# VH-VL binders against Sensor protein DivL (divL): the designs that were tried, part 2

Target 1, 212 residues: Sensor protein DivL (divL), of Caulobacter vibrioides (q9rqq9r547to758)
Amino acid sequence: NVSYELRTPLTTIIGYSELLERADGISERGRNHVAAVRAAATQLARSIDDVLDMAQIDAGEMALEIEDIRVSDLLLNAQERALKDAQLGGVTLAVECEEDVGLIRGDGKRLAQTLDHLVENALRQTPPGGRVTLSARRALGEVRLDVSDTGRGVPFHVQAHIFDRFVGRDRGGPGLGLALVKALVELHGGWVALESEPGNGSTFTCHLPETQ

## First folded at step 15 (VH-VL; from k2 with light chain S91T)

Design p2
Fold by ESMFold2, fold request of step 16:
Structure p2 (fold): chain C 212 residues (1-212), chain A 123 residues (1-123), chain B 107 residues (1-107)
Amino acid sequence: as target 1 above (212 residues)
Amino acid sequence: EVQLVQSGAEVKKPGESLKISCKGSGYSFTDYWIAWVRQMPGKGLDWIGIIYPRDSDTRYSPSFQGQVTMSVDKSITTAYLQWNSLKASDTAMYYCAREGYDSSGWYDAFDIWGQGTLVTVSS
Amino acid sequence: DIQMTQSPSSLSASVGDRVTITCRASQSISDYLAWYQQKPEKAPKSLIYAASSLESGVPSRFSGSGSGTDFTLTISSLQPEDFATYYCQQTYSLPYTFGQGTKLEIK
């Protein structure tokens, strides 16, 4: 109910902003202002959803909708959703997944959400000319989903706290995104790892058991 | 306004204990590491250590390990630096500083500094 | 521990001069390098983070460059307010370490 109350005004703002953005009677400067309003409203809506999802998980109230998911499609769809952002940032976004990884049992929406947060994090950390790679491999008993970047890496003392719930002030940061990744993967019975050396990029790995 | 406000100057004798404070305001205190930095009179900057207020994860410079204690009270958004037994060589200016996040999300320059607490230890 | 060596230890220059201060790390620290300005009786102030990124409110005459082991702070046109001591700091790994400082005197 609270989710609906927060989303309705935001979807209205986003909707009218899109209509105005495409209207013939608006100046180029006005169109730019409306696009900025739409972008801000879209980001706010996403932030609200993240907060509500975290709260639902913390309360034990999120139920996964388990289905058969082709891992290659999961990665390719995540790539498609982020391709424009990667292009704008000058970053190569690649998928490396062999067909023999096959299927996994999981919640497609929540796994997509997980990958989207990891890719957003990777793109934010990777300067122009860099690379972000989505990959997967099957090991006995689990499937591992990797998001790897060639960005700045993570300072050693920060790595112990990277999945904390950050409110975030000044200059951005992961906010709730990585905390939500951890929570969603754990809800699937898995766990998340980070491998990074400062200056030499990062790899986040989601370990997803086949028994979920 | 984001600020770190430190306690006032202290004049102490060798062997006395001391606890100085650094109060953070205007930001989410538990989201940022707080460092302590010493500057001896006429000298450069020495990193003492850093503490993460959320769980008190504490890392000391080897040069200061066992000689000082860092702590936090997150209910009043305050970090502390404490000596059990001061030495004359502890005479210095002591700064607290916050590690900031940059656009990469993880860079750790000290973006906000306290005004400093002068500690003078003499007989 | 990563040692940070600044050069020169002190420098005299005139208003309008281009000033360059260098900092060398004893091992590669990628771009994990910050520069600070400290005026007499004041706390240090962050100027540059990530080797080359200006902090908010820092005049554009300040710039930083370098990666790996060799780093440079440049003031393109020295102003009277730039009289200060400048420190570099590696932010690559703990324990954090500072350079010994460069005292900039206006002649």
Scores: ipSAE 0.665, ipTM 0.835, lowest interface PAE 1.5, mean pLDDT 89
Fold by ESMFold2, fold request of step 16:
Structure p2 (fold): chain C 212 residues (1-212), chain A 123 residues (1-123), chain B 107 residues (1-107)
Amino acid sequence: as target 1 above (212 residues)
Amino acid sequence: EVQLVQSGAEVKKPGESLKISCKGSGYSFTDYWIAWVRQMPGKGLDWIGIIYPRDSDTRYSPSFQGQVTMSVDKSITTAYLQWNSLKASDTAMYYCAREGYDSSGWYDAFDIWGQGTLVTVSS
Amino acid sequence: DIQMTQSPSSLSASVGDRVTITCRASQSISDYLAWYQQKPEKAPKSLIYAASSLESGVPSRFSGSGSGTDFTLTISSLQPEDFATYYCQQTYSLPYTFGQGTKLEIK
């Protein structure tokens, strides 16, 4: 299995890196090197998973496991998963959702994945002292999930291509993450939008069909 | 290595056509906008326009709209700047440049430049 | 179109001097400002993007500052290889526009 063959060496690298970070006698400089190796391996593992997920979606092989999901829990869990990264980047990560937004019908794993990619993108866009906000609202026959940041925003000509599959970039960037967000939201029968003015942050909105 | 290599210098007469090239190598050509910039002798830099190779999304400076045509052949990772009828005032150095990206994914400066193509148009 | 005005147009300085070049935009461009160095008969080279972020391989004696409409490129302790023409560029919106350039010459 190609998936297993790709993940096993990365899991080994990540695991030994974590063990080395706890080892007695390793210098602070050595700890920094190990952290860099672990970060790189973790990023590669995420990139591989994104490629495999996109391939599954393209092949029509990803079937959603639909359930009732409390929107407030979805957002709070996404915040919890990203809290360490937000703290390391000096960024405030907030959730603004009342429980009376209620439920949506969707795949909890895939919607969590969607929010994780949007939050990671927002954190990369937002310098220290900035803010990322997860919010939701029910309007016009749908639930809208928002991820807003106070970062640099997106240049107008770039906005036309924000959801492209960026797998060949020379240095850091969104990679496949936003393309996967678009694909996962569309599998739920929804659509994704960006509102941004350069210098004034960005808001990504997932439009999801309403559940009763 | 990442580079942009431009076609060689051209000497032309007014009214002639010309197509100059900019070949990208060492990177994913379709992930980056390519710009063209003019520099007249002894003068500053004029932005001509920018093209996105994946779908040929093309944006021109108003000063150059209708004066030149930008195009891309992504199968050979090459961008082009083309005139149908050259004027003496087209005499200049022409650069191609790549709009890069940073760790946030939105680079907003030209990180790689071609070496330039000198175009001379005179009788 | 956003007009970019550089000052001064020309500057004479000695090795070891501290040099400051300014760039003003006709409207706010946030931090969407790049600086380039161009030596005679060479292509421009990117120095700074996002007003203050140094490109890889650019010496730390180069620094940029500013946001909104007023921006500054500073070169501390000039070196012989720093004598060149410097351009700012707004990267806020199309059409992109450059300042007219600042030629830095040895005194």
Scores: ipSAE 0.677, ipTM 0.841, lowest interface PAE 1.5, mean pLDDT 89
Fold by OpenDDE, look of step 15:
Parts: C-alpha cells; sequence; structure tokens
Structure p2 (fold): chain C 212 residues (1-212), chain A 123 residues (1-123), chain B 107 residues (1-107)
C-alpha cells in the first residue's frame, strides 16, 4: 500500500516537528527550522494525497460514501479549518449560507476536501485586507457551493483551462488541486465553473445535484 | 534546466514558406502557454500570439491573425511558428517565451525565453 | 487593445545613479504589468512581474511599483551591467502589448 508507506513517515515527521516547536531550550532559529520542516512535510502529505486520490478516481476505484450532509455545517467546518491560515494572511474568511439550503446527499469527506482546495486556492490569491467568502444556495434542483475571493483574478485565456491537471510546479503552479476539485464534483454528478476578471477576484462554483 | 531552444537563423525569399521551432525542456511542456514575439531590426517587441500546448488553444494578435500559424508537437515538446508566404516585412528576430506562473500560482509574465530565431527575407 | 506608453524613450545615466522608468496603460490593468531587460543581441529577460514582484535571481536594486494605469521601474543604484533596453508589458488581457522600450545608456 503506497499510501500507507508514504503517509506513515510523514505523520511521524509532522508529529515530531510539532513537538519540537513546543519544546523548551530551542533557539528561535532552531524553532524556525523545525517549523519549516513541519510545513514542508505537511505540504508533501497534501500533494501525495492529491496524486493518490486522482489516480484512484482515474482508475474508477473511488467510491463515494453518500450521506446526508448539512450544507451550512460543511461550510462552517471548512471555514474553521482555514481560519488560522486566513488570519496569518490577513484575509477575512466569511461564510454566507442561505437558511433554506438544508441537506444534500454526498460524501462529506470528499466535499470537505473540495472546499479545502478551493479555499486554499482563494487564500493564496487574496492579498492582506482581502476577503474570501464561502457561500451556498439551493436553486434549480441543485445546491451551489461558491468560493469567492477578492484576489487578482484569473487571466481570461487561462480560465478555460483552470481545472486542467498541472504536473509541473516549477514556480509553484496550480498543481492538481483544482483538477481534483473538478474530479470530485463530477464524481458527485455535478460540475464546476469559474467566474473571474483580472483585478476583480474569482468565484469558483460547485454545482451539485440535490439527489445523488 | 528549464529552457527554450529555437531553431537556427533562416534566409528566405519573398513568397517562400517557413516553419521555425521552439523546443522546451526541463519542465512540463503542456502546463505552460508558449508565446511568440517579433522584434524587427532596431525596434521593440511585438506580441504575435500564444498557444497552449496541451490542447493547442491558440490566440493571435489581430495584427498577426491570418499571417502566421502557431502549432505544437507535444511528443517532442516543440512549438512552431510558420508562414505560408513570407514577405520582406517579416524580416525580424522571433522569440518564443514561456508564460510563467506568479508566486500565487497563476499565469504571469514571460519567465523563460528562447534565444531567438533570426528570419531574413530578401529578394 | 491596451496601449502601453513608456517614458522616457532613452536616458543616459552613470554608475551609481538612481534611475526611474515609467509605463502608462491606456486603461486600468490592475497589477498585471511586467518589466523586461534586453541587452543587445540577446533575448529579453524578465525582471518584474505583477507590477512589483521581483523575479528570481534579479538583483534587489530593481523594483517595480504602481497599479491601475501608472507603473514605475526603479534601479536604486545603477550598475555597469544594467545598461540595456527595458520594456514594460501588460498581461491584463489579450492581445498582450509592450511599451516602446527605454534605452538606458551610459553617460
Amino acid sequence: as target 1 above (212 residues)
Amino acid sequence: EVQLVQSGAEVKKPGESLKISCKGSGYSFTDYWIAWVRQMPGKGLDWIGIIYPRDSDTRYSPSFQGQVTMSVDKSITTAYLQWNSLKASDTAMYYCAREGYDSSGWYDAFDIWGQGTLVTVSS
Amino acid sequence: DIQMTQSPSSLSASVGDRVTITCRASQSISDYLAWYQQKPEKAPKSLIYAASSLESGVPSRFSGSGSGTDFTLTISSLQPEDFATYYCQQTYSLPYTFGQGTKLEIK
């Protein structure tokens, strides 16, 4: 099991890094180094998960665990997970969920993963003082999940390709995150969309069917 | 090393066809847009167009639309710029350039440039 | 199309001088502005992206500023290797357009 072989040591590295960060007698410089190791290991873990998940999806082996999910909780939990990063980036992270959105049928883990990728992308694109908004609404037989940001936006010619699989990270390209979002949403029987204007932020939308 | 290597200098006559090449290496070729830029002798930079190697999505400058054709061969990570009928006014240095990503992960400036291909068209 | 007007077209300066080049867009381009350096018989080299972000390997004496329509490239202390032609480029929308260039010559 490749996943296990890779995740186990990374968990160890992350865990011990965290312990060292809290340890007494560590110099500031040392603490910074440990933090860097933790950050790198965490990033690697995420990257590995993305690659493995994508491979699983490509193989048709990812089965969704469908359950009733309260949409508001889904958004709030995503907000909570990203709150620290938003604060560090000086970005306001807000949730706007209509009261009538209610429940959807879907895989809670995978939808959470989807939101995490979108929020991470939004935070990366949004400068200090900006805003990232998670929103949801029910309309036209679907539940729409939006992640909006007040960042730089996406160049017009790139927008049609924004969900492509990017393998190279020569300069920290978009990676597989958005491609995975598309794949996970489509696995739910939905579709994804982007509305963006350079200099005026972006809105990524997940269109999910009410019945799955 | 990330680089773009262009084909050698060309000397042509008006009316002749020409196809010059730009080979990418050291990076995922299909992940980056490739732009072509013209520089006439002693002049500034003129953007010709840009192509997405993954699916050959092409965008031309209106000034060059119908005058040149961009293409790619992904199997050899090479982009092409071609003329069906050269004019004397096509004499220039032609650069290919990769449209790179900014620090936030979106497309930005041309971060990698080919060394240029000098095209001389004279009777 | 977005027109980029660069000024001055040329300037002479000495080593150690502070040099400023400006670029104006015919409409707002937010921070979608790049600066390039080109030396004779060489390909352009990227200096600045996103109006103010320094490309990797570019000396810190180079800096970019501006947003909207007015942008500036500054060399805080000119070095001998900095004598070249500089171009701004908007990356806001297609077709991409460049400034006409600024030739920086030694005084």
Scores: ipSAE 0.858, ipTM 0.933, lowest interface PAE 0.6, mean pLDDT 94
Fold by OpenDDE, fold request of step 16:
Structure p2 (fold): chain C 212 residues (1-212), chain A 123 residues (1-123), chain B 107 residues (1-107)
Amino acid sequence: as target 1 above (212 residues)
Amino acid sequence: EVQLVQSGAEVKKPGESLKISCKGSGYSFTDYWIAWVRQMPGKGLDWIGIIYPRDSDTRYSPSFQGQVTMSVDKSITTAYLQWNSLKASDTAMYYCAREGYDSSGWYDAFDIWGQGTLVTVSS
Amino acid sequence: DIQMTQSPSSLSASVGDRVTITCRASQSISDYLAWYQQKPEKAPKSLIYAASSLESGVPSRFSGSGSGTDFTLTISSLQPEDFATYYCQQTYSLPYTFGQGTKLEIK
């Protein structure tokens, strides 16, 4: 499995980088270098996962494991996973889940992956002092998951193409993350949307059906 | 190396048609919008329009709408700007430019420019 | 359309001088502003994007600041190779618009 072969060494690099960051006797400069290595390895891991998952989806080989998922837990877990990065970026990461949202039928792993990509994107777009908000509500026979940020927003002409597959990250382009979000949500029978204004942040919405 | 290479200088008469080219290399051509900019002799920069090579989504400046046509051939990573009927007032330097991503991952400025194509229209 | 007004239209300075060029937008464009340098018979070169971010390879003596409607390009210590025409551009919305340019000449 190519995925396993690539993930294993990256996990090792990331793990040891983290250990070094916590180690005593390392200069500030050294810590910065280790942090850079960790960041690069993490990014590479994400990129590889995105490519492989997209390939699997394209091949029609990704099967969803449907189960009952508590939506509030889904959001909270996503928040927890991204908390460290948010803190490092000086960004407030909040969860707003209505009490009556309850359960949704879906693939917990893939929905978590979806939220992770959206949150990661939001955090990249949000400067220090900003806010990223995960929210969910049930309405009109669907569960709506929102990831909002107070970042730079998306230029108007780009918005229609925001979920395209971007592979050439010359200067930090969107990558495949948002494309994967769209693909995963659509696998659930849902659809994605963007509301954004330059200078006023963005809201990415996943519309998921109540019945899968 | 990321670069845009434009076609050579053109000398035309009023009423003639013209199609100039801009070839991208060294990057994923379909991931970046390509803009066209006009610069009349001794004047400033005028934005003509922008095209998304992936699906040829085109946006024109109102001042240039209907006056020029932008197109793309993805197979050879080339963008085109064409006139059906040139006017003397079309005499200018024409630049293609890539709209690059900013550090946050969104489109922002023209980070790569072609060398320009000089178009001279005279009777 | 958003109008971009640069000031001054022309400027004379000496090597080593601190130079400031301003650009004003007719409406708020947040930080969606770019600065370009153009030398005679050459294509424009990107200097600054997102109002204050320096493009790769651009000397650190160049800096951009501002948000909303008022923006500034600063050259901390003018070098001989810096004499050129500078343009601001809003990237906030289409149609994109440029300032009229500032020609920086040798005093």
Scores: ipSAE 0.861, ipTM 0.938, lowest interface PAE 0.6, mean pLDDT 94

Design p2
Fold by ESMFold2, fold request of step 16:
Structure p2 (fold): chain C 212 residues (1-212), chain A 123 residues (1-123), chain B 107 residues (1-107)
Amino acid sequence: as target 1 above (212 residues)
Amino acid sequence: EVQLVQSGAEVKKPGESLKISCKGSGYSFTDYWIAWVRQMPGKGLDWIGIIYPRDSDTRYSPSFQGQVTMSVDKSITTAYLQWNSLKASDTAMYYCAREGYDSSGWYDAFDIWGQGTLVTVSS
Amino acid sequence: DIQMTQSPSSLSASVGDRVTITCRASQSISDYLAWYQQKPEKAPKSLIYAASSLESGVPSRFSGSGSGTDFTLTISSLQPEDFATYYCQQTYSLPYTFGQGTKLEIK
């Protein structure tokens, strides 16, 4: 339930805002409250965007804006956007992509969004000291974008359902993010796969056809 | 609050059929696997199987495959455990449980349990 | 199937004691282990997930540790309400399996 996801961040924002209103002055505790409000607002904004994007895709109303995209830049830009979150989590975030992978035709904004969700998932899965790697290769008439982590992995029985729309889970999780990844990759004419063994990390692969 | 509420105790004879229920409330029923667990008198816990309400993906312990049927009715947020022909050895307490997930979002312990349904099968 | 073996099968202890219960898996299960408490005539209650993560509302005197094949549940200062049967469960792969249980009694 998307309504529950919106409500939870809003409740957090309201509660922390009330604490700020009652603070006796600017204190370290007051700064922590502001940071919590901003974190909740950020989560809300991402959730709203995900809901809107899924709704547009479901309605058949999302049109891709196709352009030439340098794959190495796509990965490096995703790394840059997530670098601070990786540092906060104590996780090494690396890119392994040779320039000879070259260009693909795709929607740069939507492919960036796809990678951002995969990197966010990988960082969530990976404890301090672990590693997340973005990589790409060209083979078999397609470009494959990989996001690998050294985290907890995915239980075998869950793997068939990993791209479901998880809207009411109370301890976090991918929410709509992995469902969006699947939808966006499929809109590009591709498909997404997971390889994982519990305890041995995960690799998500986006298969993007060259003829798009 | 998040709850799993099971149907009441059953007293049956061998050969009779039985369907017991587990109603979930206070959470998104289709986002969580529901497990069934047996506890025979004076014994430990036996995992029977698990069912995913969204598409009825069902996985049984080898010990229970073919011995019992799990099912779900999403419209009333209820899971079921069913026997077509009870045996005296089916006498036990039966729990349903929700499979939770950890902070990474994939799996946690059975975080919510039903109160149990005592099934007694005797002549 | 992954066999889970608890030790000891039963244990007598006094209020205030530090109690340790162990659980061994027949193969590596990473940190995919849960601990449950079951009191007489009650359903099991989740205490620990992911080997060491404490469920909400569980007192801090409970802790879990281990990875791979060897896991430990510790109660740092036993309270009267802690006398119960404790089960470990591997959550690594289906079929899920439980340890045989450890009955904790008042000495």
Scores: ipSAE 0.632, ipTM 0.805, lowest interface PAE 1.6, mean pLDDT 87
Fold by OpenDDE, fold request of step 16:
Structure p2 (fold): chain C 212 residues (1-212), chain A 123 residues (1-123), chain B 107 residues (1-107)
Amino acid sequence: as target 1 above (212 residues)
Amino acid sequence: EVQLVQSGAEVKKPGESLKISCKGSGYSFTDYWIAWVRQMPGKGLDWIGIIYPRDSDTRYSPSFQGQVTMSVDKSITTAYLQWNSLKASDTAMYYCAREGYDSSGWYDAFDIWGQGTLVTVSS
Amino acid sequence: DIQMTQSPSSLSASVGDRVTITCRASQSISDYLAWYQQKPEKAPKSLIYAASSLESGVPSRFSGSGSGTDFTLTISSLQPEDFATYYCQQTYSLPYTFGQGTKLEIK
């Protein structure tokens, strides 16, 4: 398993970097270097996972493990996973789930992955003092998952291409994250959408088939 | 190295057609919009249009709509700007530029520029 | 179209001077504003993006500020290599538009 072989050493690098960041006797400069190593390793791990997952999807080899999923739990767990990063970025991370959203049938792991990518994207877009909101609603025979941010939004001409696969990541481009979101949602029989205005944030929506 | 290399200077007569090129290298060509900018002699910068190489999504400035045509050949990572019938007023330096990503990961500003192609149109 | 009004059109300064160039948009463009430097017979060079973010490799003496309609490019201490023409550009919406330019000359 190539993924495992690559992930293991990266996990080690990340782990030890974190330990060093908390260690005594390290200069400020040294600590900054360690933080940079951790950040780079973390990014690499994400990139590798994205590439591998996309390849699997392209090959038609990604089978969904369908189960009953409580939508509220899905959002709350995503919030919990991203809480530290949100706090570090000075961003409020909120969940707004309607009480009657209930359950959906889907792959819990892949839907979690979908939300993680969306939340990560939102956090990158949102400056300190901003807000990222995860929300869900059931309507029109589907469950709608939204990730909204109060960031600087997406230029109008690029919005139609926002879910494209990006290989180049100059200045921290979107990479494959949003493309994976689209692919994973579509694997569930759904579709994705973007609503955004420059200077006024963005809302990414996953439309998933209704299941009770 | 990331760069845009443009075709050489052109000397043309009014009424002639022209197609100039901009070749990208050192980066994923289809991931970045390519813009064209005109600079008349001794004047400022005029945005002509922008094209997405991946699917050739094209947006023109209203001032240049119908006056020029942008295109790309992805196989050779090259963008083109063409005129069907040149005018003397088309005399200018023409730049291609890559629209880069901002710090948040969205398209912003022109971070890489070609060296420019001087087009001279005179009878 | 969004009009960008740049001022002054020309400016004379000496090495070591603090230089300020302003750009005003006809409507709010949030922070979608870029600054470029162009030297004679050269292509423009990106300096600032997103109103205040310094492009990679650009000296720290350059800074951008502003949001909404009013923006400023500042050179804290002018160096000999900084004499050039500067342009602002809104990246808020198409069509993109540039300021008229500011020619910074040696006094």
Scores: ipSAE 0.862, ipTM 0.939, lowest interface PAE 0.5, mean pLDDT 94

## First folded at step 17 (VH-VL; from p2 with heavy chain S104T)

Design q3
Fold by OpenDDE, look of step 20:
Structure q3 (fold): chain C 212 residues (1-212), chain A 123 residues (1-123), chain B 107 residues (1-107)
Amino acid sequence: as target 1 above (212 residues)
Amino acid sequence: EVQLVQSGAEVKKPGESLKISCKGSGYSFTDYWIAWVRQMPGKGLDWIGIIYPRDSDTRYSPSFQGQVTMSVDKSITTAYLQWNSLKASDTAMYYCAREGYDSTGWYDAFDIWGQGTLVTVSS
Amino acid sequence: DIQMTQSPSSLSASVGDRVTITCRASQSISDYLAWYQQKPEKAPKSLIYAASSLESGVPSRFSGSGSGTDFTLTISSLQPEDFATYYCQQTYSLPYTFGQGTKLEIK
C-alpha cells in the first residue's frame, strides 16, 4: 500500500523530531531546526493523506464504516485535537452542541477527518483574538455540523467555488482540504455549504442525513 | 516562472471585431481567476471583469456588461477578451491579471499582470 | 459601486523622503484593499494586499495600513526607482474599483 509506505517514514521523522525537541543539551538554534523538520514532515503527511484519500474517493474505492456516533463527542474530540494549534494562534476554539442532537450514523473516522479539515481551515483564516466555533443541531431530518470563524470571510465570487480542488499554494491556498470535506460529506449522502461575508467571517456547514 | 503573456498591439477601425488573448504559464491556470483591466491613454485603471477558467464563471463590471465578452481556452491556458464592434472610445491599453491567493488561502489582489495589449481604434 | 478616492492626486518628493498616500472608500471594505505601482508604459505591479500585507519581492520600505474606509500607503525612505503612479483598489466586492491614482514625481 502506497499510503503505508509513505506514512511510515514520515511518522518516524515526526516522532524523532518531537523527541529531539524535548531532549536536553540541544541548542536553541538546533531546537528550532528540529521544529522546522517536524513541521515540514507533518505538513507533508497531511498533504499525502489528502491526495491519497481523494484518489481513493475518485476511484470509488472508499467504503464507509458506518456506526453510531455521538455528535457531541465528535465535536469535542475535534476541539481537543485542534486545541494546541488554536492556542498557539491566539484563537478561542469553542463547541456549541445542542443536547438533543444525540447520535448519527456515519463513519467516525471520516467525519472526524472532515471536522479536522474545517477546523484547520478556520484556524488558518482567523487572526489572534478571534473565535472558531464548532456547533451541531438536529433539524429537518438531518444533523447539521457547523464550523464558524471570525476571520476575514470569503469574497462573494469565490464562494461558489470554495470546495473546488486547488493545486496552487503560492500563498498557502486552500489545496484539497475543502474539496475532501465535500467529498467525504457527500459519501455520507449529505452536502456542504458556505455562508460568508467579507469582513464577517465564515460558516462551513455539513448537512448529514439522519439515516444512511 | 509565473507569467501572463498577452497578444500584440492591435490597430482597428470602428465597427470591426477584435479578440485579444492572455496566456498563463508557470502555474495551475484553472485555479486562479483572471481579470481584465482597461487603461485609457493617460488615465487610470478600470476593471472590466473577471473570469474563472475552470468553469468560465464570468463577472462583468456594469460599465462593460454587454460591451465585451470574456472567455477561456483551458487546453492552452489562455484567456480572451473580445469585442463584436469596436468603437473609437475602446482605444486603450488592456491588461489581464491573475487574482492571487492571500496568506489565509482566499483570493485577493492581482499579483501577476500581463504586459498589456494596446488597442487603437480609429477611422 | 464602492468609490475609491486617493489623496493626493500628485505629489513631489525627494529621495530619502517619507511619503504617504491615502485612499478612502465610500463604505467599509474591511481590509480588502490593494496597492499597485505603475511606471510609465509598464503594467501595474502589486505592492500591498489585504491592506497591510507586503507582496513578495517588494522592498520593506513599502508598507500599508488601515481598515474600514481609510487606508495608507507609506514609503519610509523614497528611492529613485519609486517615482511612479500608485493606485489603490478595493477587493471587497464586485465590481472592483480603483482609486484615481497618485503620481509621485521627483522634486
Scores: ipSAE 0.847, ipTM 0.927, lowest interface PAE 0.6, mean pLDDT 93
Fold by ESMFold2, look of step 20:
Structure q3 (fold): chain C 212 residues (1-212), chain A 123 residues (1-123), chain B 107 residues (1-107)
Amino acid sequence: as target 1 above (212 residues)
Amino acid sequence: EVQLVQSGAEVKKPGESLKISCKGSGYSFTDYWIAWVRQMPGKGLDWIGIIYPRDSDTRYSPSFQGQVTMSVDKSITTAYLQWNSLKASDTAMYYCAREGYDSTGWYDAFDIWGQGTLVTVSS
Amino acid sequence: DIQMTQSPSSLSASVGDRVTITCRASQSISDYLAWYQQKPEKAPKSLIYAASSLESGVPSRFSGSGSGTDFTLTISSLQPEDFATYYCQQTYSLPYTFGQGTKLEIK
């Protein structure tokens, strides 16, 4: 009931802000103020959801609903969900997945959530004119899901800590999203890796076992 | 208000030990690296090293490796710089600084600096 | 280690002047460069990060540019409070390194 009680007022704020942003006849200054409110409320909603999901995982209360998932569909759906954000940021969002990668065993909702956090991170790090690529391959007894970007990359000393739970930020920052990615992938029996050189973008790889 | 507050000036003799402190307040201490920077009298800035309070991951400049020890006590949001045996050449101003993050990335400049601790080592 | 070479080491200027300070890295550091201002007996203050991004509260007369190995800090119209020493710093890889500093004095 905690999720419902936190989400209801926030959904109302986001909803009314969205309506006002698209309203005909609202002043430009008013539209800018409403856009700022909507952005802040959306960020807060994401943070709350991440905290609640992490708490559920920590309590051992998140049971995965395992099914056969077509990897190409998983990537294409993630691309579709992020298309508007990518276009607004001037970033090309591409999918590179051969159909012969086939299926994985996993929770479709949680794997979608995982990809959404990775794509969101990639888009945040990638300036206009850059590229984010979702890809997958099957090798070494696992399926690997990659989210690559051409953004600023991650400083070498930060890479060791990138999956930490960054909760109490006084400014913008990485947040809890990558910690949740790690937790969700580990619930699937997998692991997450980062390859990055500062200035040369980043690639996050989810290693998911082929086991049913 | 986000602040780094350092301990007061020190006057020491060669061979003495010293531990100076840097207390962070107004922010989540374990989410940010803390750096130490030396400025010798009339000279520029020298990066000593950086420490991550969550797990004490510590990286020293090669020039300072083995010369000083950085540590943290995260329960009181305080970072430390310590010498076991001071030399006259350790006379300098010492700053702590927070390595920040910006809204678009994982890294920023040192966005918050302590006021400095003057360490004077003389016979 | 990445060497940061700053130029000039000092300069004298008048209020209202346009001032340019340069910083060159010994290897490419992408845009991982910060600029700091330090007044006498005070801690450094962050001015610019990511080569060209202005820190909050820093006057718009300050600007940074460059990528790779060559960077500049520009003050478009010098004010009395701008007389200070300026440092560049690479934040690309450890050990972090600073330029030697540029002392900006009033004439």
Scores: ipSAE 0.702, ipTM 0.846, lowest interface PAE 1.2, mean pLDDT 89

